# Miniprotein binders against Putative (5-formylfuran-3-yl)methyl phosphate synthase: the designs that were tried, part 22

Target 1, 236 residues: Putative (5-formylfuran-3-yl)methyl phosphate synthase, of Methylorubrum extorquens (Methylobacterium dichloromethanicum) (Methylobacterium extorquens) (q8gek8)
Amino acid sequence: MSDIVSISSARPRLLVSVRGPDEALTALRAGADLIDAKDPERGALGALPPETVRAIVAGVGGRAVTSAVAGDGTGREIAAAIATIAATGVDFIKIAVGGADDAALAEAAAQAPGRVIGVLFAEDDVAEDGPARLAAAGFVGAMIDTRGKSGTTLTSLMAAPQLAAFVAGCRTHGLMSGLAGSLGLGDIPVLARLDPDYLGFRGGLCRASDRRQALDGARVAQAVEAMRAGPRADAA
Below, E stands for the ipSAE of ESMFold2; O stands for the ipSAE of OpenDDE; V2 stands for 0.75 times the mean of E and O plus 0.25 times the DockQ between their complexes.

## First folded at step 10 (miniprotein)

Design L1 (at its last look DockQ between E and O 0.56; V2 from the best seeds 0.00; counts 0 for: pae E 1.6 > 1.5)
Fold by OpenDDE base, look of step 10:
Structure L1 (fold): chain B 236 residues (1-236), chain A 102 residues (1-102)
Amino acid sequence: as target 1 above (236 residues)
Amino acid sequence: SDEDVQYLIELINELMDEAQDLVERAEKLIRSGNPEEAEYLAEEATRLIELIRFLIEYADYLAEKGDPELAEKLQEYIDRATEILTELQDALSKLKEILEKQ
């Protein structure tokens, strides 16, 4: 029985997307709570080679939660990819929900029971029933991200009520919630008010805020501190 | 919780103060002949104004979901915050117009 890490409800956790074991160690040392293995060059759900994911998992060594994307396929098409990524030893596997029907979602979740996270994109119409559908299909988490690299942030694409309803829906259905999408350090105090389980970063924590550049450990540390800072921490 | 609402209000106020400072600094930079640095601050102010708008939208959501007492308290604040946001947007728009003419 994998100890369902009781997500202490008080503060969002830091998810950092990494492209290799070097960045994984950088993120881990800086205090990231979740190390997310993805290829930033291959889109929002760009899969890394399984050997690279295994190297990330080994490097983390159980000191943080690990996830990896299985690719940009959906439903039944992604099943083999989920199984491949599950075999790397990551804690969670992220997939696109897309236009998959309930049967396809259930089949996808069944490839790695208790480990699959559904990703919804802010550029797509995020249905209010999304969390309920994912929970019913056997997903253990849901995350919103952005498809685009155009510098559009999550807060520019989705209204606060929509994001609040999403996070609340995840909580109601026992799903972990994540919010991502070209987030910067300034987004942390804002999105933390919605009480998501995770805030996800890549570009905002890289050199020149470019997701294709190297991860900056100092920026990761700043994000950790920003998440620990309640709104009153700057007043002391 | 009442605490969560208070924290939201404090955050909105903080970001509003920061946005106002950025706009005022950018105006000073234009007057001193530093339009490039003023443009940078105007971009930062734009981002803050977007976040402020987002938080006001969230406050409105909380008011709608809250009890009548919370809703009344938040509505008074939202009305005032929306007024300030409009003033910030107007100031930033004027600043950008000046920068575009240089």
Scores: ipSAE 0.744, ipTM 0.883, lowest interface PAE 0.6, mean pLDDT 90
Fold by ESMFold2, look of step 10:
Structure L1 (fold): chain B 236 residues (1-236), chain A 102 residues (1-102)
Amino acid sequence: as target 1 above (236 residues)
Amino acid sequence: SDEDVQYLIELINELMDEAQDLVERAEKLIRSGNPEEAEYLAEEATRLIELIRFLIEYADYLAEKGDPELAEKLQEYIDRATEILTELQDALSKLKEILEKQ
């Protein structure tokens, strides 16, 4: 699968970041559309051990789309990480793309053709041509995330026109689009207006709203219900 | 689409109602001076301010991109939301004065 959007994709899809197969099952049972493997203890884009990612993929069993973080960086280190994560069987691989030139981006995307999503951090002055550059390099998608510092959420760092332009740029260049960054339930109806392909969560769906705590299945279910609300959910 | 615009208007109205309720709760709490409740309410106000501000930005963006009919339709709601945002910010400032005395 090379596309998170489906025939029923009139609404953003829910991405939930999980740290193991138990949380993956929790998210799946609550209705998450994309199960993302990420280590909350290793910064904003921490990779899980490949064996853990394989266990997540096996546990999901094709019932949802899967992704995993490979990390950030350039050259041989990130290329090896992408190849390692690609071998686990996840549908998509995410890497941070700040600082990389066009040649490095193309080299990274080539490690897993049609499966690599570029992560841009809101704190890094997301360039207006970011979607164009990633598409030209061979990426399948782009998303904006945050580093998770205290008091820094996606909407506090980027204005609505900036986020709208990012989503539109992804659409223009044929990329999947994702928005994340310390999101809570209240962000869902607001950000859904921008019509991204997915909204990504972890901390807001964990106990005490703390990304290092366990994923809370009831909060995931609340997010699923919020994603399904709106004009496209009941129009017919 | 018309359906998308209607949903946006309904969302703006919902957030304005929440903001008005929060302002009333803050005014009552300011008279009592309870610092623990002031901290909780200040956190709620801060988040609601962020959401309302963002939604105003989006509505204004759509008004600038749309035709004159859409712009006129949205402007009434933008103006009303801006007024309640001011009240909410004033309430937050007063809550912070309570916390500063601790």
Scores: ipSAE 0.574, ipTM 0.807, lowest interface PAE 1.6, mean pLDDT 86
ESMFold2 (binder alone), look of step 10: mean pLDDT 79; pTM 0.766

Design L2 (at its last look DockQ between E and O 0.02; V2 from the best seeds 0.00; counts 0 for: pae E 10.9 > 1.5, pTM E .727 < .8, placed apart)
Fold by ESMFold2, look of step 10:
Parts: sequence; C-alpha cells; structure tokens
Structure L2 (fold): chain B 236 residues (1-236), chain A 102 residues (1-102)
Amino acid sequence: as target 1 above (236 residues)
Amino acid sequence: SDEDVQYLIELINELMDEAQDLVERAEKLIRSGNPEEAEWLARQATRLIELIRFLIEYADYLAEKGDPELAEKLQEYIDRATEILTELQDALSKLKEILEKQ
C-alpha cells in the first residue's frame, strides 16, 4: 500500500492541482490531502519547471503528500523528464500512458521506482487490464483524467460502474487509484461512493470555475467538507 | 442516468457469473488443499467481493432515487448479487484457512 493511504485512512482523499507555492499553501491550509504540481496552460499533463516544483515541495514542507506531472508517453524523452522531476523531492511523478507495450511501461516506472503514477485518459478506451499491466510494470498507482475538451467531464465520458471497475482493478493489484477530469463539487457524492484513493481537482476549485484563474481557498474548503460528508452518507 | 443503469446491470450480471465460477473452483481447491491456487483464488475473491459490494450499494442508491418500476427491477439484481456475495465471503474464509495451515 502507498504512503498516501498510510498518511490518511479516510477515503477518498482530496488532490488539488496547483501551479505554484502560493496556491500550494492555499490548498494545504484549506485541508487538501495531496498537492499536485501541474501547469494548466500546457494541456492536460503540463509539467511545471523543476524549480517551481521544488518551491512547491519546500512550501509544503512535508505537511502533505506531493506529486508532479512529468509529461506524456514513454521512451527516452519521458525517462529524462521523470528523472528531472524525481530530483525535485516530490513524492510521486505522473505520466500519461497509452497503449505502450509492457517493456516501455517497465522502463518508465524504473526511472523512479515506487513513485510513478500512470494517467489514463477517459477519451481513450481505458483497457480493463490497464491496472494489472501498470502494476506488473512497477507503477505505484493509476488514475483516470480527461483532456479538458469543452463540455466534457469524467462522468460524461465514463459511467460510474466503469469507474468502479477501474478502482477495483487498482485495489486488487495494489495500486493507488485516482479519478479526475473537470470535476466539480457536485460530482463528489457519486464519485466518493466508488471509494478511490483520491479525487483530483483544479478548475472547479478556481475562481469562475476556470482552471486558468487563481485557486480559490474557499472552494477548496467546500470540497474538503463535501469529501467528509460522503463517508458519512456511505456509512449509513 | 439510464445508461448508468444499463451498464450497471450488465456489469452485475458479468461479475455474478465470474463469482459463481470462482466459488466452484474454490470448492474444488478447498478439498485439494493446494496453497498456490488458493492464494490466487483468494486474491480474485477479494477483488470480486469489493466490486460486488460497491455495485450493490450503488444499485440500492439508484433504486432509492428512481421510480418504483426501476427500484423493483434493481432489487431483483441486488438480491441475486447479495446471495453470491455471501457465497464468495464463505469461499474466501475457507481459502484463508487453507493458506493459514501452510
């Protein structure tokens, strides 16, 4: 089991994507469980400069788990990106993985053993055996995200039972599981029932619900409250 | 949505079939005492138990929010899934006994 589960036993945890240390502190103070370094201006998996990631890690100061995006794909270019991000001190490194063969997946995971999370996009066909293949390759986790096309969200692209199957697959294979993709506060009740390790947000927690705007601490706090209410409803 | 309900029913049916096959295989292995196959089946049973439990909870949630006709249809699937969940839990318990003796 990952350190994320060890740090907090409550499920799911709240991951907030931030673009700098000021937003990281905002998210941390509001109660976010994971602080994810991602550039909203550079597509679905936009990497921040390593010095910015280091500043985020330093600002968090060990008070929350950190992750950062390294990029898309596999191969030599992504391997170098993983190594660069790993050197920042972030706890986990995220990369997009497609239909790459098992050897390419294993090579990517080996760049930062026990720290690489594979991102699958809902717009692609999320393979039923994706969790098994990522676990066998040495990934520590898997998540589903969206590319951010206008009018599309995770729940518009995948039905809740499909997402449940993904989460169960991750659990069976010892992977940390995450669900993200243009999520808003209204998505939390149904997605929390799927019991992923974390739900990931940015745009819905920013001013005007626009991921390019500044993170809104009050909205982060609302998400924290909604996450806690979900476990209460599920317990009944 | 209606698409969520349709996918839910299809997934429940498929998982119940897989669970029934697993229970049958587990009964054979419980008699034989093979620890390697028991460990593999215990892992699969754990996965199925967690997913079927969620699907039962989600179907119940949809039944409470849906109209009476949908609730009645979903209740039939909930009842069937609950029965197989009980059998899976029994099989898992017996598989764990085999693994603990080794």
Scores: ipSAE 0.000, ipTM 0.335, lowest interface PAE 10.9, mean pLDDT 81
Fold by OpenDDE base, look of step 10:
Structure L2 (fold): chain B 236 residues (1-236), chain A 102 residues (1-102)
Amino acid sequence: as target 1 above (236 residues)
Amino acid sequence: SDEDVQYLIELINELMDEAQDLVERAEKLIRSGNPEEAEWLARQATRLIELIRFLIEYADYLAEKGDPELAEKLQEYIDRATEILTELQDALSKLKEILEKQ
């Protein structure tokens, strides 16, 4: 019985990217809804070793949703990587959509049916048909992230109508939506207005706002509270 | 929903008030001989102005998709908010020019 987690429509969930089981536990204890296994040193979709991903999954112990990136490859080239990451027991596998054709996308999604999330980069032209194409290929979610981590935020790279259309497109096609890209706490009330399923963080929740530094549990907790606080969160 | 629109308007107003406060505080810090702290506040104000612009763009998007009554209501607000945003940008630009000359 696949518990279709009825995503209660009212508030975005917190996705936190973690590089190990220690950060996973930190994020979980602070109230993260989704623990995303990723190597921040290996780019936007830097894969962790499968053993590390398994340790994260075991540490979470079903108390939160888990995901992992399969690497920065696309289409057919990433199929083996998807299968390897799927075998770790994560709930979802994130891959780059890139310039893959529909057949390559379908092949990628077929490596882990009902578990593959497509990542689009804000620095690339995000096509309006993206959600439709991913849904047709058998993806279960779509995310926008930034490829670069030079301090350029998602809201500086993409216009509000584009992000709104993306989230709406995901909803229309039954995909989970996620928004990420050098987000800080101040982005939460803004991006929450678009009603995405997830907001994704790494650097903004780390010490010194550096994704290469340790995850700060207090900042994760602040993000949780900011997401729980309705549109007036900053008035306190 | 009407509620969602009201929350959007409230958020824009809150961020505008915060941006204005940051600019005014930065100006006071410059006058008091604390340009480094003023520069920090100016960077924060820059970020808020970017978010305000983003929310105004979203309001415009909602107006285009809404019914005529909602569109009219939002347009009046957008026009006013855009004026305020322009004033904030001008104030911040002047502040940055002062900081660059020190």
Scores: ipSAE 0.747, ipTM 0.885, lowest interface PAE 0.6, mean pLDDT 90
ESMFold2 (binder alone), look of step 10: mean pLDDT 79; pTM 0.753

Design L3 (at its last look DockQ between E and O 0.47; V2 from the best seeds 0.00; counts 0 for: pae E 2.2 > 1.5)
Fold by ESMFold2, look of step 10:
Structure L3 (fold): chain B 236 residues (1-236), chain A 102 residues (1-102)
Amino acid sequence: as target 1 above (236 residues)
Amino acid sequence: SDEDVQYLIELINELMDEAQDLVERAEKLIRSGNPEEAKELAKEATRLIELIRFLIEYADYLAEKGDPELAEKLQEYIDRATEILTELQDALSKLKEILEKQ
């Protein structure tokens, strides 16, 4: 599944990061729209073993959109990681793009055409032209996330005009847009106003709001309800 | 759309109500001086300050792009939210003073 996800609703979709097939089923049954394979113990963008990603894909069985982290970096190592994760059958592959030059971005996107999402970290000063550069390189989407080390949140690191410009830039250049970064339920109505394609969660939907604890299905369901409570846009 | 602006206004009002409740709880706690309760309330205040500040920034952004009527309407809410934000920041500072005395 290399097709671009189409969004016709003003409500953002709910992405939930999971560490294995049991959590994937928990998120799926609670109503998550995107199920993202990510290792919370390996930093902000930790890759799960390919066999675990395959188990997640099999468990979801096409009932939700899937994604997985391939990692951070450039060159041969990230290219190999993208190819490995692409072979698992996930719909989208996420990589941290950092300060990679245009040639490195294009090389990475080419490993899984139409399936690669670029992750920009709020702590690294998101460039205004980031969406344009990622689109030109062949990425299908872009998202902003946080490293989570200091416990800071997306809204503490980036001002509303900066996030609004990012989402608008993605839309202008035909990219799927995502916002994440230590989000909790209270962030949903605030960030939904920016009209991203999805909002991404893990820690806020886990027991004790700790991303290393088990995913809590009741909290996922609360997030689904919160996503659907906002007003719809009066467009088309 | 007009519905999007109305939703933003409702959200600002809800957060301002939550902020007023927190300030009142902080005033009582400041009198008692309980460090454990002060620590937890300071965490709540920090998060709420973050969200209200973000909404003020977003409302300012919309006011700058909107017509004069929209800008005037949003400015009323921005001013009210800014005043509550200031009260929250003052409360947070006093809660941190309790924590520093330990």
Scores: ipSAE 0.488, ipTM 0.764, lowest interface PAE 2.2, mean pLDDT 85
Fold by OpenDDE base, look of step 10:
Structure L3 (fold): chain B 236 residues (1-236), chain A 102 residues (1-102)
Amino acid sequence: as target 1 above (236 residues)
Amino acid sequence: SDEDVQYLIELINELMDEAQDLVERAEKLIRSGNPEEAKELAKEATRLIELIRFLIEYADYLAEKGDPELAEKLQEYIDRATEILTELQDALSKLKEILEKQ
């Protein structure tokens, strides 16, 4: 039983999406807390090949938490993909919740007990009962992300009360919470006020702020420092 | 906590000051014949104003969830912050109009 470290850390942790073992090492060395294995070219939940995910896990070597997306399927349709990704040795598996019913969600979570995170998209209607439903289904975390339409950030798509309620709901139900969606360094002090467990980045930490470009270790380090700076935006 | 509220207020104020600085710098750049650089600052200011709006919305949420004393304290601040935000938005809009005509 991997101790779900109830990380009551007074500060959000840094989640960085990576497309290979090279970017995983870059993120890790820069101080990322969670390495998320994802193909940015295959949408918001684009799965990497299992061999690539295994290489990421091996490269991290238990020095950070690892996750991987299982693909863009939902509920029962994603079950085989969850099992495949679970076998890579990642700590957590991310899947889309979509329009799956409670039975389909429970079946998905049962493929990797204590390891499945549900992803909700900000472009969709995020139901207030989302955290409760995911917890009841056996998920261990919930994350809001964007589908990746150019120029839309999480804060432009969802109101502060909705995001605050989501994070609070996750906490109430014992879920890890994550917020992502085209975040930049400037979003850190703002979204940290909501007290999520994780803030997730890809594009904002890449060269030219393009998710398809290489991860920039210096930008990852800046994000780590911004997470540590506390409630004040250090005018660095 | 009272501390969390104070940090929120401080963050909003910092972002407002930064947004104001960006707008003023962009105006100076226009006057000096550097409209392209002014456009970049206007984009940054736009993003800050969005974040300020978001934080004010969060302050409203906290006021609604808080006790009456906290709610009263936050409401006074929110009212003032909303006024400043409106002024920043107006200034930025005027700046963008100038930049579109060049």
Scores: ipSAE 0.766, ipTM 0.894, lowest interface PAE 0.6, mean pLDDT 90
ESMFold2 (binder alone), look of step 10: mean pLDDT 81; pTM 0.785

Design N67 (from N65 with K59F R66W; at its last look DockQ between E and O 0.03; V2 from the best seeds 0.00; counts 0 for: placed apart)
Fold by ESMFold2, look of step 10:
Structure N67 (fold): chain B 236 residues (1-236), chain A 81 residues (1-81)
Amino acid sequence: as target 1 above (236 residues)
Amino acid sequence: SDEDVQYLIELINELMDEAQDLVRSGNPEEATRLIELIRFLIEYADYLAEKGDPELAEFLQEYIDWATEILTELQDALSKQ
């Protein structure tokens, strides 16, 4: 803790979505900061089987922060999914929160107190009070993602001031903040300037830039390098 | 549009108020992060001024000059902590 208080600037961490323990190890070895368990075949927030998530957690072995998606929406089914994923040992559980009312949000967050991240989709016109509502409901974080249609990306759907407002709102309300949505390496310089807690990737780091193909460790390493290329203070 | 410019100005003003509070309360790590975000937004305003009609550009430039002075004062206050 004392070592952290001496740092006066922050850079976003790199989140990489993986489909199994082999990809988790690939991402870990290439330098990813957060390993996110997600099924690319089941939409934007497809859950992996709990046994696969547990294998990812075991393979990472505490060397990186882990997360896993539990699914979309709220209600009885998502509450059960959160509890199931929480039992795997991941650090954080992600759910899409859509238009859920405050009571439904609170019930979802209560399934894994202090560990639930709410996903807001850029296509749904992210509400300015989203961070406040998620914090009040007991979420630990919020992120913006996209549903991943060809030709749409986070930055094609939301202007930089809107993304900045989201990140600032998360900070104001004590939430971890994430930005994702069909990101490529070229998005990193600008999005890093917004200083979210993490930037999330999969498709751009897979072979042929196709989220359903295998994760490419060399591309993950390139993303790590791009994250480190922040503003130079009095550089040579 | 004019709505986008007003949104940006209101956002910068709100964030500068928050940054002032963080500086006064002795939270230099969070203050620094917020100041860098505000700097990015001021650069964005400068980009909009470059592309705007002359009246909008002049208004934004005056605002940018004012906001930049505030940001400089915040940075100086942090250096004394």
Scores: ipSAE 0.644, ipTM 0.884, lowest interface PAE 1.3, mean pLDDT 86
Fold by OpenDDE base, look of step 10:
Structure N67 (fold): chain B 236 residues (1-236), chain A 81 residues (1-81)
Amino acid sequence: as target 1 above (236 residues)
Amino acid sequence: SDEDVQYLIELINELMDEAQDLVRSGNPEEATRLIELIRFLIEYADYLAEKGDPELAEFLQEYIDWATEILTELQDALSKQ
């Protein structure tokens, strides 16, 4: 019985995308909850070399949750990539859902049981049944991100009711939820109201707010503090 | 929860005050960003009103009406700069 850690934390956790073990250590030291191994030059799901992902995992050393993207392929085409990334020792593997049918989604999730997260893009039509379909296919999480590099934020692409319904749908179906898409520090108090499990960052936490620049540990620390400032669930 | 609603209202009010100050100080780019976040939060308040009980819905609707008026005034002020 895999303990579904019901992350009943009344506050979003910080996901930080990193491109190497140096940035992973920077993010970890600054208080990131999840270290996401991703190549920012290769798009929203740009995969790092497996050896780099292994170095990130080793550097984190179980002190935070780890994830990695398997690439931008979908369904059956991504199966081998999922298996390769799963062998790095990351906790979770992120893949695009795209237009994959239920059988292709189930096949993808089966490559790493209990570890696959589906990524939906805000520029695409996010179906209301998305969380239900992903849960039925054996995914353990769902995340919305932006596909584009234009700096268009998640909040400019999707309405609050749509994002709220997505997060609620994930909760209803026992999925971890994540929101990302060119987020900055100012998005934290806003998106935290939707009660996602994770808020995901890259560019907003980099020098000059450029995702291609180095991760700024001070900005990561600011994001951690901003997430902690949200409403305390009063321990009843 | 009632607490979540109060926190939402407080956040909208805080961002509105900041947006007004940015408009007055001549920071249109930052003001535009806050206006979009305020709009997003008003949309979320409307969503909560639809999901809430009649008492919560009535309370939130009165606030949304007011907040929408202020948002419109901010947008109009920004457009004149």
Scores: ipSAE 0.769, ipTM 0.909, lowest interface PAE 0.6, mean pLDDT 90
ESMFold2 (binder alone), look of step 10: mean pLDDT 84; pTM 0.802

Design N68 (from N65 with A45V; at its last look DockQ between E and O 0.80; V2 from the best seeds 0.00; counts 0 for: pae E 1.6 > 1.5)
Fold by ESMFold2, look of step 10:
Structure N68 (fold): chain B 236 residues (1-236), chain A 81 residues (1-81)
Amino acid sequence: as target 1 above (236 residues)
Amino acid sequence: SDEDVQYLIELINELMDEAQDLVRSGNPEEATRLIELIRFLIEYVDYLAEKGDPELAEKLQEYIDRATEILTELQDALSKQ
């Protein structure tokens, strides 16, 4: 077996949310690990048109993991939305799970087995058993995000023990874990210590730190460098 | 781990120095953001101390109390600008 491979995977991966294929290529060239298709103008978890998602997938060409938002899991259209996004070829599909009951969660996960990630919003009082419920329903991962309200950040909305418990719960139940929510470069050294599988960004890597503006390739590169820094990375 | 705690302490101290500079130079918005990050890190050190052995936890409590006092002084100084 190879301990060297384990050392190279000791850092959280960088997820960058993009609006289209041009931004996807920008993020790829800067070194992003996951390319997430999301529309910043359509609410807290807005889906891009399927043709745009297909263009992103084609442009990425297997060089990075891809994901796309399908929408809010409490809506009556979520099953159709998951199926539509699944057909684009993205690796993972994200839905907001809100107050959905276990049966609704299981039905949603079944639309794309092994590919659905549940998004929990920090503003909604993330339940301690959230990871367990999502795993039992058949989700492959869970993440915490924020609705992006002015003046709030993930670290201002949730205390460190709460975020640590979420990541540990995901690990216990075999879920991929993600932390996002109005993150900037300064959050990376802080949140990386919680050992999530990925940290997710958009607004902090856009011009003027505004999620509705264009993605800034130089800021993405800075985030990549910050993600690669750490106790193990300093030895290389 | 002990290595992780040492890293966090060094990070807190670095951010604290930067926050003190920002308060002294009259940059309240940026100082406010650093203060929030420092608070979060102190919470995490406190969490790790409670998971660790009692002797380490007691030593870290003295650091946590001092860091919290300095943070409060920074918040107070910032509010008078």
Scores: ipSAE 0.581, ipTM 0.836, lowest interface PAE 1.6, mean pLDDT 86
Fold by OpenDDE base, look of step 10:
Structure N68 (fold): chain B 236 residues (1-236), chain A 81 residues (1-81)
Amino acid sequence: as target 1 above (236 residues)
Amino acid sequence: SDEDVQYLIELINELMDEAQDLVRSGNPEEATRLIELIRFLIEYVDYLAEKGDPELAEKLQEYIDRATEILTELQDALSKQ
């Protein structure tokens, strides 16, 4: 019985996307809870080489949760990519849900049982039944992100009730929830109120707020502190 | 909870004050970002009001109306720059 750690954490955890073992160590030392291995040059789900992902996993050494994206494919097309990324030793594998049917979603989740996270894009229609469908297919988490690299934040693309319903739906169906999409430090006090399990960052924590630049450990530390200042922290 | 709503109101007010200062100082990009966050928070307060008791909903509606007016004024001020 894998203890599904009911992350009844009174506050969101910090997910930081990294492109190599150097950035992984920077994020970890600054207090990131989840190290997400992805290539920022190849989109929201741009896969790193398996050897790079393996180096990230080894560098983290079980001191934080690890994830990696399997690429931009969906359903059956991504099955081999999921298996390849699963063999790196990451805790979770992120894939796009896209327009995949329930059978294709179930097949994708079956490539790494108890480890697959579905990514929904805010530029797409996010169906209210998304969490339920992903849970039924055997996913263990769902995350909203943005496809776009240029200036559109999650809060500009989706209304608060939609994001609140998504997070609540994930909770109801026993999924981990994540919110991402060009987030900055200023988004933390806002999105933390929706009580997601994770808030995901890349560009907002990089030098010059550019996702292609190096990760800034000081900005990661600021994000950690901002998440700690949430309303449930003052009640203790 | 009433406490959650009160914190949201405080956060909206803080961001509104900051947005007003950014508009006055000629920082339109940062002001635009805060305006969108304020809009998002107002939408969330409205959503919570609909789920709350009628007395809470009435109190929140007065706040939402006022906050929406201020937000509109900020947007109008920003559009003129």
Scores: ipSAE 0.702, ipTM 0.877, lowest interface PAE 0.7, mean pLDDT 90
ESMFold2 (binder alone), look of step 10: mean pLDDT 83; pTM 0.784

